# VHH binders against Protein leg1b (leg1b): the designs that were tried, part 27

Target 1, 342 residues: Protein leg1b (leg1b), of Danio rerio (Zebrafish) (Brachydanio rerio) (q4qrf7)
Amino acid sequence: AVVTENGLPIQWRKAPSDLSHLPISNTGVQVNPWVYSQRMTMLKMVINATNAYMSSMGPGEQENPLWSLPLQLGWKLKSGRLADPTPDSSSTCGSEASDPVCISPLSFFGCVNYYLSVLPFLAAVETGVVSSGGHQMLIQVPAEVAQDYCSSYSDCSTKHPNTMAKWHLFFQSLRQVSQSKESDFNKKDSILGLMWAAEEESIQTASGACTERQKLYSSPEVSFQQSSVNLGAFISAAHYHASIERSGKFMSHLPSRVLQEADSPPNIADLSTEENHALYMLSWMNSINQLLGGSLVDLWRKAMCSAQAREKGQAFLDDLILDPKFPGSSLWSIICVMSTSC
Short names: E, the ipSAE of ESMFold2; O, the ipSAE of OpenDDE; V2, 0.75 times the mean of E and O plus 0.25 times the DockQ between their complexes.

## First folded at step 13 (VHH; framework vhh_enristomig)

Design s03 (from r02 with W33R; at its last look DockQ between E and O 0.46; V2 from the best seeds 0.00; counts 0 for: pae E 15.7 > 2)
Fold by OpenDDE, look of step 13:
Order: sequence, then structure tokens, then C-alpha cells
Structure s03 (fold): chain B 342 residues (1-342), chain A 119 residues (1-119)
Amino acid sequence: as target 1 above (342 residues)
Amino acid sequence: EVQLLESGGGEVQPGGSLRLSCAASGFTFSSYRISWYRQAPGKQREWVSTIRTGGSTYYAESVKGRFTISRDNAKNTLYLQMSSLRAEDTAVYYCAKSSYPSYWEFDYWGQGTLVTVKP
């Protein structure tokens, strides 16, 4: 899949750097996250505001682990996953052809991304990491599916207290961790731990809120959606360093289009070998985890018992997903061995 | 010119039923999703239900299980079957043509029809 333009997220440069162009009402700034550029702007603001605290990640701003979020959003746009999946839809919403580019509230991945963009943005503003100019941020929600989304920090906190609390903790802790006397290795691991805790919870929350949308997709796409959620657990547990480079590489192996009913990995003709492999492995992992009643993820979490172990885990995940020659049959054995080392 | 005309409103007792209609003209009715909204006295207008071109239906939580939205494309008419009506359902009901790309934007509204749920 295409996941970058000139080394940046899709249409990154088209998104304003702030929300100052938006009207201010008596109640606050009205943000429409269903406009692609505005959602991207929220993410951009978060990344820019957190760069100062991410020195432990590496020497450049590209090392900020939050880059995975806008990259994912871009991938979703390019792959058609932000579009209205309903067959009777005549809208170009969710495609690059739409003007302005918009996100369908009925798209599954658009829905999931909402929780990975709006919530962290609101938390960042609330904690003072992102400056709001003293204005309250109000998030527009689509009337038809308003129950699936939240409209402010307060509203989101009420509806999703655990999720918002984790984001709050992440942003609140950034300054403290970055200024600590700990090694960069430990700081990095700590920051990633906090970030992924929030992301994982967001994905879980989204899974609940967005579930009905899965009825609008093919079986293979639904399987992929579920597999993606499952993958999130593995990535989160490993405190994956989701820099722009690593994330870009990883997501380039994700499918470049919405899967159809006839699609069966690893034998999808118009997808690359890498894409087919990734899809197959994700499906396999999810299937095994389901078969084992969640024990695979639990075992993996146990195996990720230290920063060193998590570093190895990250490497393992890269091999598993990105190497078409990786023997998937070894997954269980490897995880078992890893878990015994803790 | 696009026109939406609501009808069927009236007074009904709690627990009663009522069927609203919205006659549409001036656009290809079958090509658009149509929605019901309502505005209670002293309150803001709120979304009630939407039906898509293919027949998929969506409801506000407050009306789920009690209201049924449907459409007759041959008659260019939208319907709202209301059952188990409550005092809280008292409002002026509007039909609206929603626009893309924003689901909370509307092209046109009807004049509304009053529903009063009263003992």
C-alpha cells in the first residue's frame, strides 16, 4: 500500500498546522473531524506539540512514535477505507476525489481512527500540551450516528473514562519522563508504554462503538478488521516504536484496497506478495488467538515482561509481518520460548 | 424546486400510535437518503431517524424499537410509523434531505407537522 507522499502522511502538507482558520463560537472552536484535513491537523498539532518530549526516541522529529496515527489515516484514505461502505452510496466522500476530502462516519476504520485522533487531541489540549488559545474544543458529530462518537473532552471522558484517562496520563507524563534521570532507553520504553496503553484502550473502545459498521463490509474485510485489532494488542504489548519510518514500512505491507468477498489471502492476485503475506499472517494470528480463547495474546503479554524483551518482541513482529518467508508455524513456539524467559 | 411536505401529525394519547408522511418533490427521491427530525418546545431540533436509498434504517436511541422509518420511492413519500408514544415525543416533526459529505448538513427541510402526546 501507498502510505506516504514525499515521506509524509497522505495529504499531510495540505492540512493546516493549526485550527486558527476555524470559526470560534461562543462555546468554543468547532472542529469537524469528518473533514480529512481537520482530522489530520489535530494529529499534526499533537505531534508538533510532543516533539520536544521525544528526544529519547532518537535524534529527529521523525522518531516521534505518534507518527503512526497520521500515517494510518493516510493509508485508510488511499486504500478506500474511509469511504461509505454502503452499496447504495453515491457519495465520493472518503475518497481523494471528494472536495473537501471527507471521512464517512460509517466507515469502520474511519470510526476507529476517530478514537485515535480526536481523543488524544482532546487530552493533549486538556493537559496543556497542545495550546488551544483558551478556547474549548468542540467536536462535531454526525447526527445519524451521534451515539457512536463524543463531542468534547468532557463528553468523551463521560462516555469513555478509561480511554480518556489513559491519554490524559500519557500527555501528563511526557514532561516528567522526559526530564527524568533515567536512561534514554528507559524513557523511551516508558513513553511508549503509556502511549500504547492509551492506543490499545482506544482501539478496544472503538471496536465496541464501531462494531455495527462491520455489517457493511465483506467477510474478508471484516476478518482483516478484526485481525487489525488483534495486531494492536501485540504491538501495544511490545511498546512498538512507531516512528515515521518504521510505521511507514510496516503499513506499506497492509492491503492497498478494501477486501472483497472473493478475496482469500495469501492468493489475492492484484495485491503484492508482501501484502498477501501480511494479510495471511494477521488472519492466522487472530485465528489462533480466537481458537485459544485469547491465550495467545496473554502469553505474548507475559513474554513482553521487560524493556529488553519488548525490544525483541518488536523485532519479532517485524519479521512476522514484513518477511514473506517467515515461517508462521513458528509463532507459537517462539512466543512460548519468549514467555519462559521472563 | 425541492419541496418536502410533512403530514399526519395530531394529538394522541400515551401509548398510542401515529403515522407521519413526508411528500417529496423537485429531486430524484430514490437517489437520496431522507431523515426525520423533531423539535420539542423549548428544545433544539434533534435527529430521529434516517433511511438510505437501499433501505437501511437508523434510529436515535430514544425512539429505537418504537419508531419505524420507511419510504415509497414510487410515491416519493417518506413515512414514520410511531408506536408506544410518550409525552417526551411531543414535538414538531420535520423531514429533511441530508447532504454529503457532512451527515449533519441538510439541503432542505419541510415545514413540519405537530405531534402532541397528551392524556
Scores: ipSAE 0.006, ipTM 0.260, lowest interface PAE 9.6, mean pLDDT 92
Fold by ESMFold2, look of step 13:
Structure s03 (fold): chain B 342 residues (1-342), chain A 119 residues (1-119)
Amino acid sequence: as target 1 above (342 residues)
Amino acid sequence: EVQLLESGGGEVQPGGSLRLSCAASGFTFSSYRISWYRQAPGKQREWVSTIRTGGSTYYAESVKGRFTISRDNAKNTLYLQMSSLRAEDTAVYYCAKSSYPSYWEFDYWGQGTLVTVKP
């Protein structure tokens, strides 16, 4: 899939760097996360505000591990995954050509991304990492789906207390961890651990809240949606460092279009060898974990018992997902061996 | 000018049935999703049901299996068939034109029709 424009997320340059252009009322700033550029602005503000705490990731701001969030939003737009899935819909949401580009609240991946954009933004504002300019953030949510989308820090904390607590802890901890006397290797691992704990909790919460949307997709697309949620557990446990370059490479192997009923990985003719391989491996990881009652994920987490083990886990995930020649049959046995050392 | 006019409210006994109507004008009715909301005395307004352009229907858990939303695009009219009514269903019922497909538009509301479920 195409996931960058000049080394940046899709339509990154169109997104303002702050919310100064939005309506302000006596009660706060009106933010519409269903406008693509506004959701991207939330992510841009979070990245810009956290760069000061990310020196342990390496030189330069491209090493900020939060780059995976706007890159995946861009991939979702480019692959048609922000569109309204309803049959006979007249909506232009999810089209790059639309003005403004909008995100359908009925999109599965648009729903999941809400939990990975709006919730962290609200936590970043609440902790003071992102400046609100003294204004409350009023998040717009369409009424017929309001049960699926919390709209303020307080509302999100009530509906999803564990998720919001993990985002709050991540942002609250950044300065302290960045200023500690630990080695850069250990600071990096600690920051990534806090970040992925929050992201994984968002993904797990979203998989429940967004489930109804799956009924309007093809069977292969639903399978991919489920496999993507499962992948999150593996990536989070390994504290995957998702710099802009690594995220871009990873996501370039994700499918470039919505899957159709006739699609059967790894044999989808209009997708690349890399896309077919990634789809096949994600399906295997999800299927094996389900067959084993969740034990594959549990063993992987056990195997990720130290910063050194997690670094090896990241390399294994790169080989498994990104190398079409990597033998998928080794997955279970390798994870079992890795987990016994802990 | 967008206009939404609800009708069909009244008094019923528990377990009874009513059909609400919403007559719409001032917009292309067939191009918009339309919803029912209700507001009981002293409570905040709550969503009841939505029907989309293509006919897909959605319901709040409190009314699922008892209420049926439908639309007649030729008559620009939205309906809510209510059955197995309970005291908790007593409310003013509102028809609302949703902001979809343009998520930056505000919803438009009717004046409401009162439904009272009395023992």
Scores: ipSAE 0.000, ipTM 0.202, lowest interface PAE 15.7, mean pLDDT 85
ESMFold2 (binder alone), look of step 13: mean pLDDT 82; pTM 0.822

Design s04 (from r02 with S102L; at its last look DockQ between E and O 0.70; V2 from the best seeds 0.00; counts 0 for: pae E 14.4 > 2, grease 29.2 > 24.2, SAP .796 > .668)
Fold by ESMFold2, look of step 13:
Structure s04 (fold): chain B 342 residues (1-342), chain A 119 residues (1-119)
Amino acid sequence: as target 1 above (342 residues)
Amino acid sequence: EVQLLESGGGEVQPGGSLRLSCAASGFTFSSYWISWYRQAPGKQREWVSTIRTGGSTYYAESVKGRFTISRDNAKNTLYLQMSSLRAEDTAVYYCAKSSYPLYWEFDYWGQGTLVTVKP
């Protein structure tokens, strides 16, 4: 899949760097996360505000681990995964050519991304990491989907207390962890641990809140949606360092279009060898984990027992997903062996 | 051509019950989320309830526990069972098919059916 423009997320340069030009009501700044550029701006503001705390990740702002979030939003746009999936839809949302580019409220991945964009943005504003300029942030949510989305820090904390608490803790902790006397190796692992705890909680929350939307997709696409949620458990346990480079590489192997009923990985003719391999491996990981009642994920978490083990786990995930020569049949056995080494 | 035709409105005493119907045609009813809205005299139109394709139901806080939305895909018909009615529920009730081309727009509305709850 195409996931970058000049090394940056799709339409990154078109998104404003702040929300200063949005309408202000008597109660705050009105933000519409269903306009693609506004959702991208929320992510841009969070990345810009957190760069000061990320020196342990390595040199340069491209090492900020939050880059995966705008990159995945861009991939979702490019692959048609922000579009309305209904059979009779006349909606133009999810098209790069629409003006403004919008996100369909019926999109599964648009819904999941909400939990990975709006919730962290609200927590970043609440903790003071992102400046609101003294204004409350009022997130627009259409009434007919209000049960699926929360619209303020307070509302999100009421509806999803664990998720908001983890995002709050992540942003609240950044300065202290960055300034601590720990080694860069340990600081990096700690920051990634806090971030992925929040991201994984968002993914799990979204998998429940966005479930209705899965009924609008083909069976292969629903299987991929479920596999993507399952993948989150592996990535989070490994404290995966998702720089621009690593995220871009990873996402370039994700499917470039919405899957159809006839599609059967690894034999989808109009997808690349790399896309077919990644789809097959993700499906296999999800299927084994579900068949064994969660035991595959449990073994993986056990294997991710130290910062050193997590670093090796990140390399393993790269090999597993990105190398078309990786033997898929060895997955279960390898993870079992890894978990016993702890 | 899309058509939405509401019926079942009328006068009722406080605490009473009514069932509204919305007959749909001209689109694949089973593939869409369909909503009830209402508009009291001199007030803006407000959302009441939505039923999704999988049968999940959602309600405005003001009607939770009193109203039940349902659908019959064989008859292409949406229902709103209203109970414990109050004077504040007096309104013209509309069914609506939402559109998402750019934002929260509605691509079709019914003509409405009047519900009057006598004081």
Scores: ipSAE 0.000, ipTM 0.260, lowest interface PAE 14.4, mean pLDDT 85
Fold by OpenDDE, look of step 13:
Structure s04 (fold): chain B 342 residues (1-342), chain A 119 residues (1-119)
Amino acid sequence: as target 1 above (342 residues)
Amino acid sequence: EVQLLESGGGEVQPGGSLRLSCAASGFTFSSYWISWYRQAPGKQREWVSTIRTGGSTYYAESVKGRFTISRDNAKNTLYLQMSSLRAEDTAVYYCAKSSYPLYWEFDYWGQGTLVTVKP
């Protein structure tokens, strides 16, 4: 899949750097996350505001691990996953050709991304990491789907207290960790741990809220959606360093279009070998984990017992997903060995 | 061609009940979320209820506990059972398939059916 434009997320440059152009009501700034550029702007603000605390990740702003979020959003747009999935829909929402580009509320991945964009943004504002100019941020939610989303920090905290608490902790801890006397290696691991804890919880929360939308997709796409959620657990446990480069490379192996009923990895004709492999591996991992009643993820979490172990885990995940020659059959044995080495 | 045809409206006394129907055609009914809206005289159209493809139902706060939305996919028909009706429920009721670009838009609207709640 195409996941970058000139090394940046899809339509990154088209998104304003701030929300100053948005209407201010008596109660606050009105943000519409269903406008693609506004959602991207929220993410942009978060990344820009956190760059100063990410020196332990490596040299340059590209090392900020939050880059995976806008890259994911871009991939979803580019691959058609932000569109209305209903077969006979006449809506152009979620297409790149839409003007302005919007996100369909019926989109599963758009729904999931909501929790990975709006919640961290609101938490960043609440903790003072992102400047709000003294205004409350109000998130627009259509009435018909209001039950699936939240509209403010307060509302999100009420509906999803654990998820918001983890984001709050992440942003609140950034300054402290970055200024600590710990090694860069330890700082990096700590920051990533906090970030992924929040992301993982967000994905779990989203999975519940967005489940109904899966009824609108093909069986293979639903399988992929579930596999993606499962992958999130592995990635999170390993504290994956989701820089622009690493995330971009990883996501380039994700499918470049919505899967159809006839699609069967690893033999989808119009997808690349890499895409087919990634799809197959993700499906396989999820299937095994389900077959084992979640034991695979649990074992993986156990194996990710130290910063060093997690670094190895990251490399393993890269090999597993990105190398078409990787023997997937060895996954269980490798994880078992890793778990015993803690 | 997509068509939505509402029926079942009429006059009812406060506290009474009424059942609205919406006959749908021209699209795969079971694949869509279907909603009821209403527009009172001099007011803007407002959302009332939605039923999703999986059967999940959602209601505006003003009608929660009094109205029940349901669907029969075999008949391509949407229903709204209204109970404990109030004067403020007086409106033209519309069924719609919703689409969202920047704001809530609707692919198609029926002509609506009038519900009048009066003594």
Scores: ipSAE 0.023, ipTM 0.324, lowest interface PAE 4.8, mean pLDDT 91
ESMFold2 (binder alone), look of step 13: mean pLDDT 83; pTM 0.833

Design s05 (from r02 with S56Y; at its last look DockQ between E and O 0.01; V2 from the best seeds 0.00; counts 0 for: pae E 17.5 > 2, grease 24.4 > 24.2, placed apart)
Fold by ESMFold2, look of step 13:
Structure s05 (fold): chain B 342 residues (1-342), chain A 119 residues (1-119)
Amino acid sequence: as target 1 above (342 residues)
Amino acid sequence: EVQLLESGGGEVQPGGSLRLSCAASGFTFSSYWISWYRQAPGKQREWVSTIRTGGYTYYAESVKGRFTISRDNAKNTLYLQMSSLRAEDTAVYYCAKSSYPSYWEFDYWGQGTLVTVKP
């Protein structure tokens, strides 16, 4: 799938770098996350504000692990996953041709991305990592879906206290971890651990909040949606370093279009070998974990017992997902081998 | 078997101090992140403080500057030094062990120790 424009997220350069152009009311700044550029702006502000704390990730701002978030938003746009899934919808949301480019509130992946963009943005503002200019941030939510989305830091903290607490802690802790006397290796692992704890909680929250949207998708697309949620548990446990380059490569293997009822990985004719392999492996990982009542994820988490183990886990995930010749059956044996050091 | 035994709770006056302890056994204490949580009557549990491997500490904003978390790996004991106590700090305090080594999910909890700050 296409995931970048000139090495940056889709339509990254068109998104403003701050909120100075948005309406200000007596209660705060009104942000509309259903306009693609505004959601991208929230992510851009978070990345720009956190770059100062990310030196342990490696040289340059491209190493910031939060790059996965705008990249996945771009992939979702390019692959048709921000569109309204309802039958016979007249909505043009999810199209690069729409004016403005919009995100359907009924899109499954648009909903999941909300929990990975809006909630962290609100926490970043609340902790002072992102400057609000003294204004409260109020998120516009269409009345028809208001029960599925929270609209302010306080509203989100009430509805999703664990999720907001983890995002709050991540942003609150960045300066202290960055300035600690640990090695860069341990600082990196600590920052990634805090980030992924928050991201995984968002994904779990979103999987519940966004569930009704799955009813309008094909069976293979729902399977992919569920497999994507499951993959989050593996990536988070490994403290995956999602730099712009690593995230871009990983996501380029994700499907370039919404799946249809006749699609059966790994044999989807109009998808690449790489896309078919990734779909097949994600589906396999999810189905085995479900069959085992969550035990596959549990064993993986136990095997991720040290920074060194997590680094090797990241390498294994790269091999498993990105190499079409890599045998999926190796996952079990690798978990067993890695867990012996725990 | 994993055990976390909290102690040191009691009644104090506003502005007073108290030191909580949590004795841990049944796991490699030094490899796990350990946290304090609290639960006021009729409220959800809330996170208070975490200490990770290597001794780095994190605090909820409501307790920062007033509470100090520490650990003694030789004694397998976690501590919470509480000062400048307020009525809002009244709660049952729990220590919690991370689900996995160096991990931000907490799956095992002690029985709790009650802290009451008189109005």
Scores: ipSAE 0.000, ipTM 0.274, lowest interface PAE 15.1, mean pLDDT 86
Fold by OpenDDE, look of step 13:
Structure s05 (fold): chain B 342 residues (1-342), chain A 119 residues (1-119)
Amino acid sequence: as target 1 above (342 residues)
Amino acid sequence: EVQLLESGGGEVQPGGSLRLSCAASGFTFSSYWISWYRQAPGKQREWVSTIRTGGYTYYAESVKGRFTISRDNAKNTLYLQMSSLRAEDTAVYYCAKSSYPSYWEFDYWGQGTLVTVKP
């Protein structure tokens, strides 16, 4: 899949750097996350505001691990996964051809991304990492699906206290960790740990809130959606350094279009070998984990017992997903060995 | 010019039924999502129901099981069948057009029709 435009997330440059152009009511700034550019702006603000605390990640702003979020959003747009999946939809919403580019509230991945964009943004504002100019941020939500989303920091905290708490902790801790006397290696691991804890919880929350939307997709796409959630657990446990480069490379192996009923990885004709492999491996991982009653993920989490172990885990995940020649059958044995080495 | 004209409002007893209509013109009716909103005295306008181009329907929790939204694209007309009406259903009812074809946001409303539920 195409996941970057000129080395940046899809339509990154089209998104304003701030929300100053948005209407301000007596109650606050009205943000519409269903407009692609506004959602991207929220993410952009978060990344820009956190760059100063991410020196332990490596040289340059591109090392900020939050880059995976806008890249993910871009991939979803490019691959058609932000569109309304209902058969009666005649709108161009969710496509690059839409003006303005919008996101369907009935999109599964759009729904998941909502929790990975709006929630961290609200937390960043609440903790003062992102400047709000003294205004409350109010998030617009479609009335017909209002139960699936939240509209403010307070509302999101009420509906999803654990998720918001983890984001709050992440943003609150950034300054403290970055200014600590710990090694860069340890700082990096700590920051990533906090970030992924929040992301993982967000994905879990989203899975619950967005699940009804899965009824609107093909079986293969639903399988992929579930596999993606499963993958999130592995990535999170490994504290994956989701820089713009690493994330971009990783996501480039994700499917470039919505899967149809007839699609069967690894033999989807119009997808690349890499995409087919990634799909197959993700499906396989999820299937095995389900077969084992979740034990695979648990074992993986156990194996990710140290910063060093997690670094190895990251490399393993890269090999597993990105190398079409990787023997997936070795996954269990490798994880077992890793778990015993802790 | 976009026009939405509501009709069918009136007085009804609790437990009664009423059917509202909304005549639409000035746009390709079949291409848009259409919704009902209502505004009770002293309260803010609230969403009631939406029907999509393909017939998918959505309802506010307060009206689920009692109200039925439908559309006739040939007549450019939206309907709201209301049953088991309650005092709290008293409001001016508005039909609304989506901002864009097959889009979730609504930004154009009619003049409304008054529904009064009283003994």
Scores: ipSAE 0.469, ipTM 0.791, lowest interface PAE 1.0, mean pLDDT 94
ESMFold2 (binder alone), look of step 13: mean pLDDT 84; pTM 0.842
ESMFold2, look of step 14: ipSAE 0.000; ipTM 0.180
ESMFold2 (binder alone), look of step 14: mean pLDDT 83; pTM 0.838
OpenDDE, look of step 14: ipSAE 0.376; ipTM 0.759

## First folded at step 14 (VHH; framework vhh_enristomig)

Design t01 (from s05 with S102K Y108S; at its last look DockQ between E and O 0.01; V2 from the best seeds 0.00; counts 0 for: pae E 24.6 > 2, placed apart)
Fold by OpenDDE, look of step 14:
Structure t01 (fold): chain B 342 residues (1-342), chain A 119 residues (1-119)
Amino acid sequence: as target 1 above (342 residues)
Amino acid sequence: EVQLLESGGGEVQPGGSLRLSCAASGFTFSSYWISWYRQAPGKQREWVSTIRTGGYTYYAESVKGRFTISRDNAKNTLYLQMSSLRAEDTAVYYCAKSSYPKYWEFDSWGQGTLVTVKP
């Protein structure tokens, strides 16, 4: 899949750096996350505001682990996953050719991304990491799907207190951790731990809120959606350093289009060997985890018992997903060995 | 070459029924969404119904409950069973094949078959 444009997320440069162009009312700034550029702007603001606290990640702003979020959004756009999944929809939302580019409220991955963009943005504003210019941020929600989304920090906190609390903690802790006397290695692991705790919870929350949209997709696509959620647990437990480069490489192996009913990894003809392999492995991981009643993820979490272990875990996940020659049959054995090494 | 050939059109009285067929060739029929569109004189082409690869069916509000879309993958044929036909259903009906990999778009069309509902 295409996940970058000139080394940046898709249409990154087209998105304003702030929300100053939006109208200000007596109640606050109305942000429409269903406009692609506005959603990207929220993510851009979060990344820009957190760069100063991410020195432990490595040299340069490209090491900010939050880059995975706009990259994911871009991948979803390029692969057609932000479009209205209803057949013969007259809506052009989710099309790159649309002006402005919009996101369909009926999109599953658009829905999931909402919780990975709006919630962290609101938390960042609330904690003062992102400047709001003294204005309250209000999120527009389509009436037809209002039950699936929240419209402000207060509303989101009410509906999803645990998720918002984790984002709040993440942003609140950034300054403290970055200024601590801990080693960069420890700081990095701590920041990533806090971030992924919030992201994982967001994905879980989204899974519940967005599940009804799955009926609009093919069986293979639904399987992939579920596999993606499952992968999130593994990635989160390993405190994956989702820099722009590492995330871009990882996501480039994700499918470049929405899957159809006839699609069967690893033998999808128009997808690359790498894409087919990644799909197959993700499906395999999810299938095993389901078969074991979630024990695979639990075992993995146990194996991720230290910062050193998590670093190895990250490398393992890269090999598993990115190497078409990786023997999938060894997954369980490797995880078992890793768990005993803690 | 992708080919779609509609048939079954004709004149029918209000309240009547008609069954349209679309014979497909030149592509793997079972791997694509297939749709019916219609265009009335002086009006824009409008979506009528779609059947997806998984067998999911969708209908425009104007035809819901009256029209039934189905497919026979072994025969590479799409069907539209129309019942309780109304004057406003008068149009040229087109069969359409979805794009790939953007299956939510349609890029191949038949020549159409005329349905006329007259008292």
Scores: ipSAE 0.000, ipTM 0.228, lowest interface PAE 12.1, mean pLDDT 92
Fold by ESMFold2, look of step 14:
Structure t01 (fold): chain B 342 residues (1-342), chain A 119 residues (1-119)
Amino acid sequence: as target 1 above (342 residues)
Amino acid sequence: EVQLLESGGGEVQPGGSLRLSCAASGFTFSSYWISWYRQAPGKQREWVSTIRTGGYTYYAESVKGRFTISRDNAKNTLYLQMSSLRAEDTAVYYCAKSSYPKYWEFDSWGQGTLVTVKP
């Protein structure tokens, strides 16, 4: 899939760097996260505000581990995953050609991304990492889906207390961890641990909150959606460093279109070898874990017992998902060996 | 120390044009809303125009279509291009910086520049 424009997320340059152009009232700034550029701006503001604390990740701003979030939003746009999934819909949401580019409230991945963009943004504002200019952020939610989306820090904290607490802790801790006496290797691992704890909780929250939308998709697409949630458990346990480069590479192997009923990985003719492989491996990982009652994920978490082990785990995930020649038949055996090495 | 220095005032004929400037220093110019106000003899200070941090502009009804506000963030300078001037535009024109965090409130003012439109 095409996931970047000149090394940056899709339509990154079109998104303003702040929300200063938006209407302000005596009650706050009106933000509409269903406009693609406004959601992208929320992510841009979070990345920009956190860059100063990310030196342990590497020498440049491209190493910020939050890059996966705007990249996945761009991939979702490019792959048709922000569109209204209902059959024969007249909606233009999710079209790059629309003006403004909008995100359908009925999109599964648009819903999941809400929990990975708006919730962290609200926490970043609440902790003071992102400046609101002293204004309350009034997050617009269409009335017909209002039950699915919390819209303020307090509302989100009430509905999803664990998720908001983890985002709050991540942003609250970021300066202190970055300035600690630890080695860069250990600072990096600590920051990634806090970030992934928050992101994984958002993904779990979203999988429940967005579940009704899955009824609107083909069985292969729902399987991919479920496999993506399962993959999150592996990525989070490994403290995966999702730099712009690694995120872009990873997401370029994700399917470039919404899957249809006849699609059967790894044999989908209009998808690349890389896309077919990634789909197949994600499906295998989810299926094996379910067959074993969750013990595959449990063994993986056991194997991720130190910063050094987590670094090796990241390399293993790269090989497994990104290399079509990687032997899928050895998946269980390799993870078992990794878990006993700790 | 916040400073706002207006210039460009003078006498013009009705229907004429004038460009006002406001040189700003002592704060991060690009981070604030900046406005023009005016005060005619014996009148209260009247809002004229505002430009937001993102470049969006607002105008009082009495000046819409005749005045254009702009900013050059690299030069820390605010401008007001005034066209189709009328006798009622005669006033001292002030540049004002928004307060933080209440951007629609203004807390710092220049000394003003006089614009006189001959009757």
Scores: ipSAE 0.000, ipTM 0.092, lowest interface PAE 24.6, mean pLDDT 86
ESMFold2 (binder alone), look of step 14: mean pLDDT 83; pTM 0.832

